# VHH binders against c4kar8, part 168

Target 1, 263 residues: c4kar8
Amino acid sequence: MAELSTPSPASPAPLDGGRGDELEKFTLRGARQILQLLQDLITHRGLITAHTGGGHSFMTAVLKVDEERGRVVLDPSPDPQANRRALAAPRLTCVTQLDGIRIQFPLVGLGEGQDKGRPALFAPLPAEMLRLQRREFYRLQVPLAHELSCLLKAEDLARKPVEVSARVIDIGAGGVAVVVPTGAAEFVIGGTLPACRLALPDGEPIELDLEVRNLNRQTQRNGTEQLRVGLRFAALPRAADTRIQRYIFKTERALNAKARGGL

## First folded at step 11 (VHH)

Design w13 (framework vhh_7yz9_2)
Fold by ESMFold2-Fast, scan of step 11:
Parts: sequence; C-alpha cells; structure tokens
Structure w13 (fold): chain B 263 residues (1-263), chain A 124 residues (1-124)
Amino acid sequence: as target 1 above (263 residues)
Amino acid sequence: QWQLVESGGGLVQAGGSLRLSCTASGFTVSDNYMGWYRQTAGNEREWVAFIDSGGWTTYADSVKGRFTISRDNAKNTVYLQMNSLKPEDTAVYYCAADLSTWGSEFSPSEYDYWGQGTPVTVSS
C-alpha cells in the first residue's frame, strides 16, 4: 500500500506552502457542505468533466445524491470505452463550475449498476471538494451562440504547417481552451503556436502567440470524441488584454442577468 | 518537505544512452503531472517530455523516437531514457511537477516544484 510521509514535530519547519497549501483554504471536508454542494450541482444542471487519466475525460452529471448509502450517482457516457476507462481508473477527477466558481472533487471506487432500470455509475461521496474563488482561475464558458473561434497555426505529423479553425469553449485572463477536429494537427505540450488569430465579437481578430499547456481527448454526452487543447497567452498586448477582459465581463453580466430573471 | 531530486546525468559519447531519474519525496508521482525540461547555454528552457497521472506521454519533436519518459510508482520515480544522443542534446535537464489536485491541468503558474537540474554533455 501507498504511504505518505509528513514532517514530525521534531522536524525542521516545513518549507513555504506550494499550490497544494494554497488550495487547502478552499477545500471543503464537512459532510453537510459536500452534500449541499453536490445538490447545488444537480439543481443547476452542472455539466462535469470527469478526467480518467491518460489525457482522457468524458462529460457527465450528478444524477442523484444518496445520503443514506453515502454515494453519488453519475450519468454514464454513451461511449462504452469511456466508461471502461473510468471504471479501471484508480481515481476520477471531476471538474465543473457553478456561478463562475471552479469546483473540483475526486471520486474513488467507481462502480456501475442500475438506477431506476437505467445504466448508471456510482461512487462513495467524496471526502473533499475544492471550491475555488480566485480570479486568476476563472474561466468563462463561451456560449455556443457566440461562435467564438481561434485560427491556430500549427504543424502536422510531418512538421508541415497547417491552419486550423478551432472553437473556443472557455476563456480566462491567462488563456483559452479550444476544440480541434480530430487529426487536424499535432500539438506538443510546451510548444508555441505563433501568430494565431482569436476572433472576438465587435472587432478585428486579435493576433497572439499561444503556448500549448494541456491536451485532453474528451468524450461528449453524445458519445463523440473531441480533442480539447488548453492554450496560454504567451505575450498579450494591453489592448488585446482589455478586449478579452471586456468580452468576459459583458458575457458574464449577460449570463448573470438571465439567471436573475429566473429568480 | 516536498522535493524533486534528479540524477543520472553525465558525459556520454554521441550515439550513446543515459537514463535520468527524478525521485519525489513528500508527494506521489502517480497522482501528478510530471515533465522533463532542458536548458542549453544561451537559450531559454524548453520542454522535452511529459507524463500525466494516467501514464499518457508526449514528446518534443527534437527527441521523439529517441527519448522515453516513464515512471515507477513503487519507487516514486520518473525516468527519462535518452537513446541515440546527439551533441545538440547537451543541456541541464530539469524535472517538474504539478502538485495541484487539478488532475490534467498544467501551466507554468501552477507548477509547484522544480528539481535542481542535472547536466548532460554529449561529445561528438
């Protein structure tokens, strides 16, 4: 079995906390707080990206919280392979957002079964959930109606230059996440894509350099796979930063106005 | 204390092989995103190889087909097997870890720990 060593009282004082120590302040461990947050995700129909490792994920949702049995019920993927990867994984990392707040939690001991005669995935309630209220981690989920795109200048497997129009699925102060067509290009983590063009509403496309930060093969709710590429703004001119922040602010306010209209 | 310690560097002839090791203490490598970077004299640090919590790997074009990143969870160690070494591979090699509970997310601002670096010199 795995063991984790911690400093004893007789040890030298621990070094400055890393990111893990910073995130501890936003970690929920109370059973009632965890139950309430999971219920909020159900109420608001929060879509969850479940990371199964190996650069794979699938879209799911919390269908039910069974407090008496201490478990959560998840919507299985229509892709049997995604479900098999999830069941084989030692841990699922679930990521979602609620009102602009990033929420993340682990699920361990995933199983499959039936809920009211329909296939379902279930797991014990998580022992902890991260509820992160930090501006630098805020990611606006781009409404499909906005049709935001980024023209990427990348390379294929033979290092031949290719241009790929990618759909922007989320955007923040530090970068964007895009979806690219399967086989359209090869992406290398840490590589730079120069002179890409981000198309925002109400203006000329913004030319910028993007650094590849992550790659994820995500299985959608309809069972199709897409490649999600996380891209960092390598050098963002002040005018471009202003336009991006304005877009985020305006879209966020419009989404909040619609939500308040329902209240 | 959380740390990464690299070892296995040294002098090798062109066409030779080296295996770099990166041993973690205070955290588990299987739970985290791990990468190898290198820095040559007069140049910025560049990414070489990456392995995620599920074992998925990616390589820079300059090393693809020659280098292999792997890990041994029992030894809490990440390896970089370097084959068919070229003089151009001469650099200081760094191990890096994203220790967040963010799973597959990786960014420079979220990298919690870097090793001290291990030099590799390839003679022509």
Scores: ipSAE 0.000, ipTM 0.167, lowest interface PAE 12.4, mean pLDDT 77

Design w14 (framework vhh_7yz9_2)
Fold by OpenDDE, second read of step 12:
Structure w14 (fold): chain B 263 residues (1-263), chain A 124 residues (1-124)
Amino acid sequence: as target 1 above (263 residues)
Amino acid sequence: QWQLVESGGGLVQAGGSLRLSCTASGFTVSDNYMGWYRQTAGNEREWVAFIDSGGFTTYADSVKGRFTISRDNAKNTVYLQMNSLKPEDTAVYYCAADLSTWGSEFSPSEYDYWGQGTPVTVSS
C-alpha cells in the first residue's frame, strides 16, 4: 500500500508585485541619499510643485536642509491662501524634476516660520523620495548656448510645403520639444513631418521623421506668441540614436560639473 | 483621432466602492501624463489623481488613502479605484491627458485632452 504522498500545495504564485517592485527600485529611503538629493535640488534651484489638499498646488523650492533639526526649509508661496492651504494640509506631495529625472516626495508636518528673517515653510525630512531613472523618460533641457535646431518640413494653412527652423528646447531618447513662431506652419497632432533635420553640435544634421505629439501656444512676457511643439521620433536610425544619447550624456555631465563648481 | 472615454460612474452608497475607467484612442496612456479631475455644479474643476509615464502617482489629500489611480497598458486604459466613498465625492469625474511629454514645463493642471466625464453620486 504505497502511501500516495499528497503533493504539497503549490506555494501561491508571488503576487504580481512587478509594478510595486518597479517603483521600489526608484525609491530612496536612505537618510544620506535623501539629504543628497535635497541638496542637489537646492544646488540646481529646482522648482517644486507642492500639491495640497483639495486639488490645489503651489510652486516652491527647497531653500535649505537643516540636518541638525532634521527638517527641510521651503520657499513660501507669494499667495497667502496657498500657504494657508499648505499649512492646513496633512501632507504635501512635492513633484519636481532634476536633470530630466522626475522626483516625487511627501512632506508631513508643515509649519511656518522664519529663516534668516525671511518667511519660510518648514517640514521634517521626507522619509522617502522617488527618483525615476528610466532612460526612456529622460528629458534634457537644452542649454541656450548650444543653439540646437530642427528644420521642420511642414505645411502652411494652404497646405503648401514649408520649412521651419525651430529651436530645440528639450531633447530625449524619444523626441524633442521645439519652439516655432506662431503662424509659421500648421501642425496637426498625430501628423508626421517627414525628412526633418535635427542639428546637433557634434556634426551633420540628423535626418529623421517626426510625429507631432503636442501643441502648446505660449505668450511670452513681451507679448510675442510662440508655439511649442512636442515631437516624437517616428523612425530613428541606430546611429542617430547613439548620437542623440551621446549628446544628452555629454551635456548632462557638463551641467552637473558646472553645478558642482567645477566650471 | 485622439480621444478619451470615461466609464464606470454611477450611484453608490456611502462607504461603497466604484471603479472608473478611461480608455484612450489615438495615443498611448503609458507614454503620457494621465489624470482624473472632478467637478461639482457651480465649482471649479479640481484635480484628484495623476499618474505619469514613469508610474509616479499623486493624489489630492481629500482622496489620499481611498483612491488609487492605475493603468493597463495592454488596454490603453487608466483607472480610478475609489474606495470608502463619501457624499463629498459626488461629482462629475473627468479623465485628462497631458501629451506634452517633451515639454520642459510640467503643469498638472494643463491637459491637452479631456473626456466627456462620468457622473458619480454617493448617497448618504
Scores: ipSAE 0.007, ipTM 0.265, lowest interface PAE 9.4, mean pLDDT 82
Fold by ESMFold2-Fast, scan of step 11:
Structure w14 (fold): chain B 263 residues (1-263), chain A 124 residues (1-124)
Amino acid sequence: as target 1 above (263 residues)
Amino acid sequence: QWQLVESGGGLVQAGGSLRLSCTASGFTVSDNYMGWYRQTAGNEREWVAFIDSGGFTTYADSVKGRFTISRDNAKNTVYLQMNSLKPEDTAVYYCAADLSTWGSEFSPSEYDYWGQGTPVTVSS
């Protein structure tokens, strides 16, 4: 297989699973630290994207850590197909973000059962967890009120040019993740989308070339699917980079101030 | 305008202990990845220990169980407690502040910063 490239750290797609040399220094293996981090995800009700392979994922959450049985209890998808894909997968790669910090961990040996009479998924406790508080791994979750969009220059299934206005769901130093209606355009991993236009609140749209890094059909908590496309900035001019960094900085500061005001 | 100042290095016999200190100015240590690296002649700098904004710690396999990294937020200082020292721990030790999550009002950083290095010699 020629298609084994590690996804960009700026995309919502998984990294190497925490076993790469460069990620070792950010990999937690202490049992107490792993339990603490899982408990933090429960406390903050952190939503997790669980990647099942084949470009599929579903939204879940850690409901409970069962220390007696050495396992985590996960919220199943309301979509039975998503649960079947998860149970058939040799490994789930779980990705989430807590306070701007990227967290990623593997789950192996997923099973189904019940917790207090309710359907649940469970897996053994992970032996390792990545915790990455670095600029290149940071993803700002874009507030819906900002109505941030990217006009994509793509092709349909018949290779005819189409323009798709896609909602930007997150943004980082290396790229953006967007939501595209199913069937609106065809995307190929590694393909280049030239002269796309990223609309930030402050000024004129930024014209930039985007590379498709990952494609993910994510099952939402309400059971519906959406296509999420991870896009890398192919060649970002200094002025555009500065505007994107400033937007991320200002928005993060505003979100932090709002969160503290709520406490 | 970030600066790191290291202290606590020196000479020690095998089996002994040392505590290295790293005081930051211009930024808050509790907001950033803070780490210790070491370098021996002819080799690249190697990671020794990290502590992140949440207080989670990681260690290189060669020092696990012997070294402890910690922070004192009131002193804006990071420590490396080195126990059961071995001759192969002989190196120049560097304190580093890595790029934090950008956009955080409590973690303003544009660059990685390094201390000047502090030598540690462990005799057999």
Scores: ipSAE 0.361, ipTM 0.728, lowest interface PAE 3.0, mean pLDDT 82

Design w15 (framework vhh_7yz9_2)
Fold by ESMFold2-Fast, scan of step 11:
Structure w15 (fold): chain B 263 residues (1-263), chain A 124 residues (1-124)
Amino acid sequence: as target 1 above (263 residues)
Amino acid sequence: QWQLVESGGGLVQAGGSLRLSCTASGFTVSDNYMGWYRQTAGNEREWVAFIDSGGYITYADSVKGRFTISRDNAKNTVYLQMNSLKPEDTAVYYCAADLSTWGSEFSPSEYDYWGQGTPVTVSS
């Protein structure tokens, strides 16, 4: 059983298997803690990315916790194919955030049925949940109003150089996740995109090299599909790092003030 | 507990083959960015192969055409099939998992989970 606590100082040997042991302190296994966290996700209408494997995910939410049956009720995708993939998956990996804290949990034994006369997905309560309160895991969900973009230098499907303006959906100390128009560019995991330009609301674009870390076709709550690309900062100058951290800090403050003020 | 357990290392003659296995507990290998790294004494860990949740695979130039990364979702295991082994492949091999694949700054020092490491020695 793990209890949430202040993260330990950086390890002098972070490459050892002790990294897995360090996450144990962020693992919730108590039934009451798990129930309360799931209820907090309902109360805050937290959106959950449910990874079904094979580079597929869909956007869902916890609609209800059924304590007597020991199960969660999830919002199904309006895309029947996304639901079919989820039902066929041996396990879902659910990722979300609450107040800037990354939350991740597995769901096993997914089924389908009805709740309040509407289609729903059901799964047993997870036996464990990660609540990762560490700087390196923090991802700011970028407000749509900020229209934050990154100009990517990539190759199209014909291997020709192309510049693609991608919308930044989240940002952290280590990188960004972007939405790329379907067919606009080809990405290779581990590939480097040189001299990309990150546009923050204030000031000149930041020029930086990005490494492609993941690709995912995510089905949204409205049933549409987006190509999402995870990009790591491969070469981040200190001045650029300072500007990114200031943007994250200011935006967090504004979002927290808005939430408390009811705006 | 979330962990990675590696096996399959050992002693092998140059030109031989080995298959490394990495079994995950507490999370699903098919849903995460999984990698194999290796480390020689006195050097930093270097990446060998990656596979993402979509099944996209990338190899280091030094192993392309000789090594194959794969996974068995039913066994929650990632494999590294190593063929045509060279003395230069002698290293401790590590399996790594990135639980947060969306734009993470995961260099070798920043992966969420690492296996214990499995030694591979190639003699000539």
Scores: ipSAE 0.000, ipTM 0.186, lowest interface PAE 13.2, mean pLDDT 77

Design w16 (framework vhh_7yz9_2)
Fold by ESMFold2-Fast, scan of step 11:
Structure w16 (fold): chain B 263 residues (1-263), chain A 124 residues (1-124)
Amino acid sequence: as target 1 above (263 residues)
Amino acid sequence: QWQLVESGGGLVQAGGSLRLSCTASGFTVSDNYMGWYRQTAGNEREWVAFIESGGYTTYADSVKGRFTISRDNAKNTVYLQMNSLKPEDTAVYYCAADLSTWGSEFSPSEYDYWGQGTPVTVSS
């Protein structure tokens, strides 16, 4: 009965395609556009988070688009349990980014087989792909060389205060996504983490309050599991907002310049 | 000076076709998010179609299959090819540019530059 709310820009949670007309203007339905976008994901080696339901996902990539058979070929997880969950799921929700732009698409009818003698997952081409070019949903993939971290003030399973240094994997206007080892701290969706410290390359760490927006247990390409935590900025001071926007702008500009030089 | 200049509007019979053009000066259309909006008297501007720096295109449901947005990079021009026109397509059509590499929401107030508009009248 209630209208669906748009997830926080910092949230890695998939957007609900059933939100009707609001997302329709961001939806690609042309076969040529879908093929081109999938090919761009291959060319740029875009990593895809495939959500299998129940808060579980695994990291994959499009290996090939088989236009004649009307299917995509995906890289399976080295974790057999992640592959079993994927094959048992009625649909996968695939989420990725290309040049900071959020891309989301469903895959239905997942199967397993071989591609050029190697294990692969395959599914029919999606009938639609969401490509959401809004500043609110733009998330900069943080370069590993920047070693950007956030010191989280949280509680362990015994409700004892703990500090967790988490690696920032992406950052946007509304928040960050971080990686923590499973079991490092207790996180509750909607919970507030006060006085956390975001370390940017220039200047003192930014002290800020963060709200937990989503939690996802992601199986990586190497088969290991990580907890991905989406965190929203709460009550962000103007000076902090300016520093974050400056970092994002400068880094995006540098990455775009490098990408253009590489063709 | 950054400018968008629209042309190609006019009077056409239902079922006919028109091609609108939007020529940019001071910036490159292929590097930017370019869109077409339309407005009828007393209503807000509504989104029609857009093309992004990567060449991806998206259309409002009311025009899907009838309208095509495209670019000519050599002419620094964006086009809207309008086929199978209906009386309901009668409006002033506006070209808009978002110079942000981020993209922006498709709200009229969020685009960086707008053209002056070109009127399209579809008679029955």
Scores: ipSAE 0.000, ipTM 0.263, lowest interface PAE 10.8, mean pLDDT 80

Design w17 (framework vhh_7yz9_2)
Fold by ESMFold2-Fast, scan of step 11:
Structure w17 (fold): chain B 263 residues (1-263), chain A 124 residues (1-124)
Amino acid sequence: as target 1 above (263 residues)
Amino acid sequence: QWQLVESGGGLVQAGGSLRLSCTASGFTVSDNYMGWYRQTAGNEREWVAFINSGGYTTYADSVKGRFTISRDNAKNTVYLQMNSLKPEDTAVYYCAADLSTWGSEFSPSEYDYWGQGTPVTVSS
């Protein structure tokens, strides 16, 4: 029998130069690059979603980088249970965005203590960080002033139909992430939500079928829990795709204009 | 280190069983789409099974009822339990992760990370 083609053991198996190979180009492994990116997160007050596993996460931020001790200092959750989950986790997956660019990094060896008399979480500096400067990974963080909402057709705890107006927190070519208050609806991963309505500022709501792709129970900075739901656009019509892309482009341009002094 | 490492492949007789393991580093398996694909020489990668953040699973028709995908969140590991193996299951098996969270679990081009592959040979 002919031997099967095996990929290199030193790297992920590529697929015709697909995203696996390309992802390595966005990985930062230099100590100076990692320190600079962490400092940029501090400077821009970047909020971080720290995933603790089991569909749980909490909102945190890098408070400072201790270069001499080789560690980051994170803002703990006001919910003690979220902190206990984080400390018990073998690894945190931290996800954030700077100007729509997805940044992701692992933290291992999380500890609890105090920094200048205030409660803090500590972890060794990550050995690598992912900065996805690729357009298909771009997600527009929706400005709060836009009050962008999506009317979801879901089910309650008793499996009865319910309509929930969910706040859209980010949007990309492939879907939206929304925030739902705890207990407002039940979502089944892989389930389809038919005839949902995405309200954009310029025109009539867009009717969309959405697939539930991820769920995260996130503890907010104020200690309240919210459910973050990632929703994929199913069977997106060309007209809807055009309107969504136009909204993303127009909003990005307006944000860039504001960054240059609002001229 | 950001990677997927597969193990558990090998030689087995038709009708036998194998359990493949895939351990992730640098990201959490419970928060991402995790899939198993297989490839024979000269052919494209074929989707086998996937699991998403909520534990929802799907299977290719060729393996449905024989294979089971699962995960252990404490070990950050995804498993593929393969029962009633057939010579046609002979392939290199790849673990894959999609970091987009709204990508397609059925499309190889939408997965961000792939393991090195583990060979499985089923003798008649």
Scores: ipSAE 0.011, ipTM 0.363, lowest interface PAE 9.4, mean pLDDT 79

Design w18 (framework vhh_7yz9_2)
Fold by ESMFold2-Fast, scan of step 11:
Structure w18 (fold): chain B 263 residues (1-263), chain A 124 residues (1-124)
Amino acid sequence: as target 1 above (263 residues)
Amino acid sequence: QWQLVESGGGLVQAGGSLRLSCTASGFTVSDNYMGWYRQTAGNEREWVAFIDYSDYTTYADSVKGRFTISRDNAKNTVYLQMNSLKPEDTAVYYCAADLSTWGSEFSPSEYDYWGQGTPVTVSS
């Protein structure tokens, strides 16, 4: 007798569509990556919760990817009512997990038929798949109106100390991403920036050490170049962590309220 | 200036191992999809392995279980560890960066960067 795994309430529920721009960095759109991820779900026997709307869902799995016809083959529910709801739905929102990573994707144009003489559900391949790593902290895209900044203590090409006021473009529990003009300072992956100051609303700036995790040169539409710097919080006191989390939650609520009705 | 520089190719006996390296300049490997492709004479370039911004890896069926893609962010380098090599693995191997999956609604072909290629020959 098999015991069913019980997914957490957060596991089967789809993420809010009003957060689409905040989730873009976790979205796969490459055809090869989508095909391989679907094949990995088959190999690992990934159990999928398919949401049909109206508070209804059913458990399914990808049985096969038909690359030639551009479609996925899904295991139908043993409940005929669930299959009828799925076929009547304008789209399915599919939620699953692979090695602790949350995966979510839409299926549109569901049909029914047979595969190798067995009942099956068919849908075109998804154009996108959301993939959220289990230990990756969700990052809030910082609204420009908030004017969040971080004063970085860095070095120039001559190794002289310089202070750079950098715009914070995203923020999470583990760090921030900032943008600086190319050439404003030298950054080395793995280097530590001591005694930087993060300005949050409501209160004094937070003084903290930041570790450089990544660098990306971005060319703007006007042809100018900016450097995107990913920075990890080296050590974060509980009070600072609480202030950052409070800012994230308040901002997410405000963005959700704006998306539902901007008046 | 954006560059990908590959190294580590060469001649190896069947059953042997090679590690290919790909060092990026002008952009960060951790922010982008990085991949390895290979091409044999008279054939189109075929995908071998990808690694994305969160270290999720994907492999072509022909190399799965034998090849491992990884990165070293401090060196801004992507590796392809090739074990249990077969004569059919003989090809020119190319490193590629796909910027379209990270930041916006870009066409992959518009922003793809490729290395010059490194030859791998597996003798029987």
Scores: ipSAE 0.000, ipTM 0.117, lowest interface PAE 17.5, mean pLDDT 75

Design w19 (framework vhh_7yz9_2)
Fold by OpenDDE, second read of step 12:
Structure w19 (fold): chain B 263 residues (1-263), chain A 124 residues (1-124)
Amino acid sequence: as target 1 above (263 residues)
Amino acid sequence: QWQLVESGGGLVQAGGSLRLSCTASGFTVSDNYMGWYRQTAGNEREWVAFIDSGGYTTYADSVEGRFTISRDNAKNTVYLQMNSLKPEDTAVYYCAADLSTWGSEFSPSEYDYWGQGTPVTVSS
């Protein structure tokens, strides 16, 4: 009785995106993490755009995760042609969003079948899933005259707590960009800065947690190096959100009025 | 002076391939959001592809699976590999840089720098 060694499901090819070292920080490869994220997609009924290549895509959803069989169940397209393309594709690139975070993952080895008597698509579990935040929020360029600042609670190279007063250069519903002196603190993308203080013109500073999302080193014309840090609001109280939105709206209105020659 | 310079445009037959290049000066492409846009006469500029500082790429639906945006950090250059070209891909292609930490990937007006464009013509 020759034990038919079930061929180990070929690990799906890595996402073709130019994977810089930074992309790896956002890549989930742990089986448990992947399963959890897929379950979250199911729970939230997240719509997925499945790209089949050649400029074709269709809308789908994860219907089920079969952990025992190591497979994901997808909702087939109502378009038979899309399903045919999907089945013929060497790789399906799935793109979705959960809680404002873009999720992308490959599926390889797509097959068709039935789940509970309904047509379904099946694929082995993805070997990796990317979670990246989109620039989904409009950013208001903060007028210099407003002198918005954010007190950052960060760490230095020695992991010693430091407070850095940073100038806010732009602000949106989702976060702020700030400028800090080079070497003032160490920032890690994906890191959380707890209990920071955002100063708005309309009152007391807002205490909030910030997540580092981007780092940009810029050399100014004068030769001075500055670090721009993109910070997402990790936990924003409703009252704070309202204040931020009010500020943005008021400022935009003022800027537009000025641009129209009204000021 | 910060500048973007596109190259690689030209005439190509339908189904053919073309590779566009965008070389940056004055700033580092790997530290910024870089994008490709295209524009036809009388139409608005439309986004084609983006790559962020982390190397994450995104594509317009119209080019997904056919186009690939990439970068060479050593050359401070962003590329757009265009495969399976169609007549509908005929346009002037522009490279753009967003030097802000935040911005709209989909709004051309929010980009800090633009190249002069390189024309691409796909013949049937």
Scores: ipSAE 0.027, ipTM 0.351, lowest interface PAE 4.1, mean pLDDT 83
Fold by ESMFold2-Fast, scan of step 11:
Structure w19 (fold): chain B 263 residues (1-263), chain A 124 residues (1-124)
Amino acid sequence: as target 1 above (263 residues)
Amino acid sequence: QWQLVESGGGLVQAGGSLRLSCTASGFTVSDNYMGWYRQTAGNEREWVAFIDSGGYTTYADSVEGRFTISRDNAKNTVYLQMNSLKPEDTAVYYCAADLSTWGSEFSPSEYDYWGQGTPVTVSS
């Protein structure tokens, strides 16, 4: 029941759980601003995780905004099953991050067709978009070159202990998202993984307890599926918190300098 | 180190307009959530309008269509243009900075910074 998960602010999962009133300050409702933000996503080539419900999502992108018809055009998945799930869903929840700012919006009434002779998904423009600049919502996309991993202490199908080295794909103040090889372990939302080890580039691995907050089978741009697990820091000592924050800040600054054409 | 200085408050008749200004020192307005709150007698402070690093704006329902938040990055100043003022807009207006933004250097001790407040009185 992924929909019942109540993620932390730094979770990779869509924000929910009665936060509507608190998020009104960050909710864009003006048509001009919505059009501008969608255009910014196109310009930046922002990759979007579209959640279709039932613990499924797929990677997409905004290809075009059709202002005259009031529609957004999305890149379909090369996996036909992912597209069928999307079309059957009453709502897509789209999540992306641009320049460190978390962006989330709903799409309702998804259809399929062709744009300039190529398959495309179409939806009416969203009536609202969240734009969350606050550091507590920030998720650092971990550079592949950092080879950041977390050794998870989990259980297999027979409930026997198993250790899984999982690649860390993003990290924030409240947790990490990891990619787990298919069939490597069983995860239960709300379950605790004790004494896991997060390997940062500088220093010894950080030993910490992780709570499973979400499970997502995400179809990638190449059509392959990944199991992505969102993990919350359950009992984070101040020293570990400081090291994680320093890693995030240092990496963020380096990425920002590179994006500005600096080395 | 960090300071917000408000100006432009005063007395105005219903249907009139005022522009509030908020000049920041010690940090850059374009890097942070910047906003206006107001406090009426007997009530807690409530948000009025926000502007973020990208220039995107949000407004409380009570002021939508009448108030406009903007900024001048060269002057490090945030403005609140208040049009079609009503007696119910009478309040002390506070400029606020949310320094917990991802774009600023990490500083967990200084998340909200407030100006001193500027009174606005709208006569019937």
Scores: ipSAE 0.479, ipTM 0.779, lowest interface PAE 2.1, mean pLDDT 84

